VHH binders against F-box protein At1g48060. Designs and how they scored, part 20

Target 1, 365 residues: F-box protein At1g48060, of Arabidopsis thaliana (Mouse-ear cress) (q9lnf6)
Amino acid sequence: MKPQEEEEKNENMARKRSKSSSSLSIPLDIATDIFLRLPAKSVVRFSCVAKHWSSITTAPYFTNSFETRPNLLFFFKEADRFFVVTVPKPNRRPNESVSHTSSQILDSYQTPYPKHSCFTIKTESVHGLICFQRGTKPIVWNPTMRKFKPLRKPDKSWESLTVFLGYDPLERTHKVVAMPCDKASDECRILTLGSADQESWRTVKTNYKHHPSRGNRKNNYGPCRCINGVLYYLAEIDRHRLIGKFAFLGHSNVKNSLPMWVLEGEKKGEWSTYNFLPLSHYDRRLEFHFKLIGITNDGELIYVPNTVFKTFEVIYIDPIRKTFSLVKYEGVADKGFRQRNGLGEDKPLRGIQYSPNHVETLLSL
Short names: E, the ipSAE of ESMFold2; O, the ipSAE of OpenDDE; V2, 0.75 times the mean of E and O plus 0.25 times the DockQ between their complexes.

## First folded at step 8 (VHH)

Design Cb (from Q1a with T57E; framework vhh_gefurulimab; at its last look DockQ between E and O 0.02; V2 from the best seeds 0.00; counts 0 for: pae E 10.8 > 2, placed apart)
Fold by OpenDDE, look of step 8:
Structure Cb (fold): chain B 365 residues (1-365), chain A 121 residues (1-121)
Amino acid sequence: as target 1 above (365 residues)
Amino acid sequence: EVQLVESGGGLVKPGGSLRLSCAASGFTFDDYAAAWFRQAPGKEREFVSAIYSGGSEYYADSVKGRFTISRDNAKNSLYLQMNSLRAEDTAVYYCAADYWGEYDSSEYDYWGQGTLVTVSS
């Protein structure tokens, strides 16, 4: 075969290879639109398939535009494993005052976790990120991306601190606020999350000397809420004075009412007190077995079991409509779940922490 | 397995002193707040003292000025120096660990079995 025929074959093969690469490229706009409509889990998976897709899904314009419905996220530790489960809020059936339904989980995974450590959330999920602290070390967690980012502690000699996660809607950035929790102070440290090279703590002076309240784990998983860039949290001026700046889910010793503070006007900072019916109003038996963990964005009270054995059930109560919904989430804590995850039979899942209104984010930490 | 083991309890005369120790195993106190609780016969468990991971201390009013909490991270141990002991200090003393170090005993994740302190003439 003459040398010319081999060159033509090689050129034709090179042309065929170049043509084949051009035909599979989804336009950027179309790809973006498609990915914005996909579950976060799917987007993450697709990002692993092609570099081009990864470039789209990691771009700020995409990550900022990616929005998901609020879900209930919960997690727990077993030995050296960290389990994360996301369950959807059931759709409202407007015509039913009382409902019992079943639902599937949206996502479940496990990740390695230090045996002698625990995760305790101190803040609610904020635009898909959760902040907690281990001792004085703040950690930011993206459940969707399954990434943990230990932050540098503030350059302060604070022996005990509390960290809050917020979101600045103007800058479109997450911010971590650190304050001492053992001493009243008018100083806080703020870290703007972003590129590792740009993250630095800055000092901000507050109007009052105070310290955040630790809250009660049983009753309050997130004694801080970020609303329109403002952090609302329970604070103390001294051991005897509580300053509540957030919607306080007060467990009054009075079993007959659930007092709640509701922010009525974001602009005016006006708070109203509402008395809601306790869980016992709907079913007296449930009050001893369920605990309030928060409120959904649509105004439903979320009750979770005190102890999780073979089933995982969540109660949603609309206090205004006086609706009651018991949702059994299949695939959680049941025999199949336990077997798949190498968990013991008939042992309660312990130390479950909950994050209501959790949205997924593809933000890289 | 996480374990807290108290020691140092015993019989002491009023006005006497006693030092309790708590040895932690299976985890490190370094990241935890550690606390002492006590339960007298027929009474509820009550907060005595706690120390944060950073070293901050706080005490119940009933023991302020008399008791001193301390920790040794190298030994993974918690201590309670009890001075000027009173009859009302008679109780089983429990060591506990928690990330937050709250006053409420229900918030603590880990507990020891307790050590009995008896203050009697």
Scores: ipSAE 0.012, ipTM 0.341, lowest interface PAE 8.5, mean pLDDT 81
Fold by ESMFold2, look of step 8:
Structure Cb (fold): chain B 365 residues (1-365), chain A 121 residues (1-121)
Amino acid sequence: as target 1 above (365 residues)
Amino acid sequence: EVQLVESGGGLVKPGGSLRLSCAASGFTFDDYAAAWFRQAPGKEREFVSAIYSGGSEYYADSVKGRFTISRDNAKNSLYLQMNSLRAEDTAVYYCAADYWGEYDSSEYDYWGQGTLVTVSS
């Protein structure tokens, strides 16, 4: 009874904080709170129909507070169009070890795709952004806002590079890190998105001459993760593989991000291994039709179909709780989706790329 | 069908101001980066300023702090406010649009015909 009265009292007090000068208006704090509870696509739609609402939804306080649950993003090119689909993780019941469900996609769209561009090398999704390379030109993508932003080349003399994307949680900014990849180097370039030096690459000297390890060039440039402001990536020094790291933690204006190197080998002993059960353990029929593409932030393995023709199914496995979930996503790859998007019905979708752990962000590029 | 039409060029004294406009038609302007380039007589075309579909603004070092780019997506228009003009700013100014917003003129998809700006006593 009293909690209800306190909540209503607090809401009334919040409404009284906002005041207009000469006309009737909804209090700013109340409008902001309403918008923070909406899905990203709803916020975008409402901000387009009312100019004064756009000032609320584009303010730094609002965009820094807005966040959604991580999703699986997949995308592909067909002709001169670029198709993007976002699917949610399924909710698992606590007492289920095996689940077969259906779910709706969260969003899908298409956008023009220049014929001469190819996005075969990309970063993981980091705090809602993905970075691609177009040759030696990095391109930042916000899939939520449906915008791309090319960046200046880190160095006009570089013939090849590897791009990593990180996020500094103290400054609440993204960092783009570029390293030469065909020759060992003791320097890299760092660019902070959304700041006064957005177009300026800073040179940072590393402790060791190295180059990033080249990974699968079809879907990802190489394994990397940004965790709590630290970028972890595989590197090579004199043909030895090790884990490099950079700490960004509020140091965008000084040259003090230095890699810390850990040599990897059988004799280190401090690394723990976790043995995952193969997909065939859960369902033998699926082994030849699905591939592992990554892990959710919650530790679930994600398997996607090798071929996407008329259905789209994704398998989520929690290796700790030993649960299996197969989700059939409605509204994609089927007859309706193909007809709506001018896609042929007689062949598989081609060139599909996946980005797990994608959160929605309203950051303006 | 795609058209970019510049206007607002002319003769101005050093230290003066000028505002260029570019009207776009035949495509979804809101989704494209838009830019100004300039070409002085006998020189190659060079980047001046760009504004991306998300609203981020970029400037060549030579114009930073003096020029301001803006866009009005409702009117399909791009603008360049040019203040503190110098003789070195004399050039034909071109409006350009590209989905990616490249800094190199060779990679822009759509171009206007240009508008002449002359800064002279």
Scores: ipSAE 0.000, ipTM 0.274, lowest interface PAE 10.8, mean pLDDT 72
ESMFold2 (binder alone), look of step 8: mean pLDDT 81; pTM 0.827

Design Cc (from Q1a with K64E; framework vhh_gefurulimab; at its last look DockQ between E and O 0.07; V2 from the best seeds 0.00; counts 0 for: pae E 7.1 > 2, placed apart)
Fold by ESMFold2, look of step 8:
Structure Cc (fold): chain B 365 residues (1-365), chain A 121 residues (1-121)
Amino acid sequence: as target 1 above (365 residues)
Amino acid sequence: EVQLVESGGGLVKPGGSLRLSCAASGFTFDDYAAAWFRQAPGKEREFVSAIYSGGSTYYADSVEGRFTISRDNAKNSLYLQMNSLRAEDTAVYYCAADYWGEYDSSEYDYWGQGTLVTVSS
């Protein structure tokens, strides 16, 4: 065949290659700025397409700068599928005493329920991560990045334990804390996420032998909270029920011992009662169909329906301002959602767990 | 009224086999994960095996390859085929059901009364 035809083919190939390469190249600082303005799901999608973009979105500066407003995460399973839905906190003006609004969900996805896994849901969402517990094996979950990371057992000899998740805001690192819960102990194990050579369990002693209270999945949260680098949890010391606390601040490389503080206010009658208006104050019928599952970081009480069938509505109450907000979230539980996901239309969603105060994080697990 | 009733326990020699059954009633068994737990004398109750509503199965390391869990949703029944039994398998075996089917026994909603399995010469 003709040599000129072969030469034109090669020239066309070279021109197309040149055109494609030139159209994709942009300066790193401009690309970083663009990505910081995108929704988390868009950042994840673009990171999967090109290795160059993944380098930008996984860099420490980017992940530390990427912040979103806290929202409500809920999840459930059916068969071997794990469904995750994220809904926004309502936007309302400070002057509204009562509001009823509709809102779209922010995101929903499903993933296979991890093979050979059975999860116990014990932690709140802490700076975008949730820690599950499979017996004595912790599993960290980043819902934004849609990744589960099983951790080594804290101690092979422990027959039972409870796992806590914390965040050190000074070091900007997550810490997983494990304590035995079948007997009193002054030992715990701490693992710092985000460093491969630091992702082993360290033994830390506390000031007291104690027996932490084990949370359970049925109450949506265990009896613990992490606030600004301090873990608060219920414990028993010599059959006395106390509130223990454990501070992470600046203790990434601690050896031998870490202080534990005990709140003694109940002993001296230093507790005060504050009366919040019950749900029935706002609507008597809602009291029998909704349950309290938590509180936002801004101090709003969150009530969710006892049964999620065809609609999903959430009630937010500010007990200080005495305001009431009911939000109907669209795009979940309805006929379209159920058909797209192969869910039955005549059965409620079962086993729903909620995680308030969830922020999106691009942290790589 | 929710009931889980185990049967099939007994005395067997090492290397022998037993088949445990659990009959469920009073709830929609098909929607639940079902599991076997066991408790040896002086020990805490431990996970043995689970089968989820979708049919996926899971086993404790100590029994994998020797025990087989199965369910018959039409008969509301759960089974555990135990082969190559060892003295360490001696325990009371419990049938349990829960929507999530966690490894943690404290998370299960419904429990049977237990059936004794004794492995001895």
Scores: ipSAE 0.013, ipTM 0.413, lowest interface PAE 7.1, mean pLDDT 72
Fold by OpenDDE, look of step 8:
Structure Cc (fold): chain B 365 residues (1-365), chain A 121 residues (1-121)
Amino acid sequence: as target 1 above (365 residues)
Amino acid sequence: EVQLVESGGGLVKPGGSLRLSCAASGFTFDDYAAAWFRQAPGKEREFVSAIYSGGSTYYADSVEGRFTISRDNAKNSLYLQMNSLRAEDTAVYYCAADYWGEYDSSEYDYWGQGTLVTVSS
């Protein structure tokens, strides 16, 4: 057998061995299933490792299926840095009326300030996205992907506007709604988020001339909530505050009760008013140091500190069950956190904004 | 880095006029509401005036008709023309920027260091 035939056999065996590197590619279905069970942070990391995995995690079928538990997201600005922290809601211990627990943070990172962004939010996290605005320019933020998308201004000469972020469950798309906030109008502008080439503002007429209430910083500038595709917000008509279909967490100056509007019956749009016990009922001292920021999906009131120094504590109150939970989140605002992030030791963290019920999304902006 | 720098403060007699300036860097006022606040010694910071991106203005009752807020987007500057000054107008005046521009806001996104205005005979 001539030496040339052995070389060809060896090359063919080497080529066959190279072809038999059956890249043990995890079947698509298995890979999908695995990734759907992973934390978002892990999925993002894996997407960076292999193009094949990236193709899975960026596919619409995957991004639409990816669901996480609601968490509390908060962020703050320090100098030219934007800090983002995600903390889990603690598991409820059914048998304890009062609990003090510690929890760790799920995720924490910093990013440079987007120069184009004002970081005040109007709407809670909506299917993993948060909307900011810089004046009349909306900005959509995906905290999970750490991406900011500035949007075009609505094609209206509105001097002042409010933007809300919603989600259309039928179309499975995020929508940004812009309304003037200084003048009553029956027109709003809606932008459907999606392909950059398809994003355009459209005009929708409302039934009544109104404008969103400006609110105040204490009330998160008039929070908006999206529930099953409907935006609920505080509105004004002829200087009268009208509660639109929003669960209004009214800060009543009434120290003795917390009036809340609860949407009962998703289909009927019926609202009920409930008077809940104030924080002072549980501990009088806490009322001076904590503020209500919202309600969890499971019906717990969320209180956060007015000022964050060395510790970060959150109070969860179930008004129905009359349970009180104080959760200390470790790794936030403590010495270690400050050192790692180059923050001063004795300076309070200022300007913290909160987004309750935050879910993670892998949606590409 | 975002910076607001106030200027134009000083000593003025009652009935006099003064013009404050605020120069912004690191961002542009054009899409922001801009405002003036003041803080007198021993008092809380109070709203003075604001101007929206579109040019609408509003004033505290105490300064209405006497003060005029304006902006120059080309210069990325905010101004406060103060006329008919009174002793009670004595304060450190702060320039601020925020997208919301609410007059009851205790803290805007961006603040200057302030400039002292003293109205005294």
Scores: ipSAE 0.152, ipTM 0.582, lowest interface PAE 3.5, mean pLDDT 82
ESMFold2 (binder alone), look of step 8: mean pLDDT 82; pTM 0.831

Design Da (from Q1b with E108W; framework vhh_6qgx_2; at its last look DockQ between E and O 0.08; V2 from the best seeds 0.00; counts 0 for: pae E 8.4 > 2, grease 26 > 24.2, placed apart)
Fold by ESMFold2, look of step 8:
Structure Da (fold): chain B 365 residues (1-365), chain A 122 residues (1-122)
Amino acid sequence: as target 1 above (365 residues)
Amino acid sequence: QVQLVESGGGLVQAGGSLRLSCAASGFTFDDYAMAWFRRAPGKEREFVAAISSSGGYTFYTDSVKGRFTISRDHAKNTVSLQMNSLRPEDTAVYYCAADYWGEYDSSWYDYWGQGTRVTVSA
């Protein structure tokens, strides 16, 4: 597998504003794509503005859900086996700005999986769940409980769809949102997980007819990000690319409708762009061997190796504090792992998909 | 311009063999998984076989395991499907496709060929 981040430079991201730094700048379109996937550094802003947000974030149930550090989950296939590995984000921030450490994996297993499913366009991990699809049928995955749950089709007439996954912290429920993606529409379907009865979709109207993006199939970017009950996603209205926003909290008093806010990437109040140092600034040898796959909830850039042969190393960069951490993870890709799992020792692991910000959940599907 | 060109289709008797070939150009062949799909008359396109970008992993639908073999040649930028012990149910238009991960769902493949027709008589 080779990095193609520069070829994935999408013309649809031309609506960007560069904010230069005193060091080095990277292409604005890359910086903007990364920061559009941030948990919004102003999650504190939501807590400060709304009193019930503060009450929710201090409630024992809510804090118990957030006490586990986010992990990096990745998975790959070999023949008819599906391998899942979870590695911890490093706990320490080095005072020296550069760190090389070693860590153990948290968990690994193999399992059967739903064949003919599309795993390269999936949601990010949202409170421990991941959603993908098989044709027009969404499938929910709990990697902790090792279970897949296919959902009913949202609409028999849809030829294609895009799925999003969100979490409503007030109701403490996951929501699956499905939209048609072959045409602009102001209707979507929402299904609340955790209900033992019906497993039914409800129709919700949006404020705008729009065309949601499926996401980028090649760079492991999720099509959306959910932050404290607000779903952010890429969309198009009248051939313009925009950032869509759904607030689950805002739909509680509007029957059969869900308000949508459209964010403009050029406006400071809603979004900001940041330039950050390229990988070559920290070590020129690494720029040809690692690719950027995402960002942590804390704002750290995550780089993974282009090829996973006998070692697995991940680079975490804090672009604000300008720190660099390289972590070698033990217990994956090495001879022991390969022997235990019947994998060839002379072949790289291939087809690896990554889900940053994964937490463990015991939620029953 | 990205192009996938299939060849090697035709009419064959049941129990016979055919070898399909797909020539790829206009993209970095070594980075892509390659697959074959087929479409029988009046049916949806279905997965047949896939091979990883390195060639280290191959996958087959159950109905063709042991009879079909997928392979790739990085020097020639080609992927091939050797089809042995053919049955009338294998009659279809066969399509070459490219994708980074080799997904089983045809909706997610990036590049497609025009197809080559295979007919297996009883």
Scores: ipSAE 0.012, ipTM 0.292, lowest interface PAE 8.4, mean pLDDT 69
Fold by OpenDDE, look of step 8:
Structure Da (fold): chain B 365 residues (1-365), chain A 122 residues (1-122)
Amino acid sequence: as target 1 above (365 residues)
Amino acid sequence: QVQLVESGGGLVQAGGSLRLSCAASGFTFDDYAMAWFRRAPGKEREFVAAISSSGGYTFYTDSVKGRFTISRDHAKNTVSLQMNSLRPEDTAVYYCAADYWGEYDSSWYDYWGQGTRVTVSA
């Protein structure tokens, strides 16, 4: 049996072995395109399945390109559990002055209450991240990734501080800004998130000593806004309240008007004040049951229930168009929700915190 | 289990002083702002004083400013309220409360004590 036949068999076996390992690796570009079109939840799931996919989804080029629609995120704690729910903002119905609609939730999950975490929102959702504060330590949260990152205290000597969260559109990085809030100071600490380099607090001096407002839970996502890479916040300078360039939804105790500060886009630094009609204008009864939590990116005021028991309804008001939309979100706080999540039937959901205009990010903390 | 146990209440004459104490357990004390609230007969619960988690920041309701002092002991997990120049209007049940972020609004506090009664006689 001639030696030539054995060589051909070995070559054919080698060719067959080489063909079998052609793991049809989806080209990186195609894979990227596919993942960019998937819901964040799906992307996260896929990332858990294969290391190769994880490498794509964690790459800066991907995370920077991943865009989602703004949604309403809310969360609450019950016992040792942390509940997170994302609901969509319904599309505007331009032809209807008053609308009642129902919507389903986009995502809901629970996680163990993180140890040593404070779940009082300190910042708005900024490009998918939310910052909390545990005493003098900031905590960054990625709701999409379900990850919490406690940060080091910005300054050991600081006894009281406030934290802001910004996004630099040029660098495409999140920045945590910390300032003392017990005294007027011209010092800020800035931490850039996601940098390969050792995250360190950078010291920045401000032009004036000022006392940033600490805010309260009534302000929901805090007294800070990040607009086009600029942080606007409320601060006091020499006992004068300097309203930083914040679009403040002023809880004016003024029963009859809702003042809103709007940054005028064309002229850097000019703010206009708009007086909007209160919720009572639409329905007097609603004012007692709903509270304003913010404004959508498209200019609708968001009202949420003071107490959530069997249903979860959100009111969206366009103050310019004078449109009223009541949205019932199915699957929230109802019997099914409570059963699935091991919540009691006879107790209202308490301590719900809201983050309007929340986008999903796959950024690894 | 989280516990806040108040002590130090009692009967005192107007102009007198009391020191309330609250012992905290079952949570990371150093991470929480601590506060005192009070509820007078027939009135709603009202904010009295709070102290930041680090103890570096304190704030008071206007009616007690200059008379009351809130402090905390990290080693003992206690918060105290020194009440001086007591007035009949200070008569109330005083509650110790814990929050991650000290606020005036009692509705946001996570943990509450059972309260200690303070009675100020005329």
Scores: ipSAE 0.016, ipTM 0.355, lowest interface PAE 7.8, mean pLDDT 81
ESMFold2 (binder alone), look of step 8: mean pLDDT 87; pTM 0.895

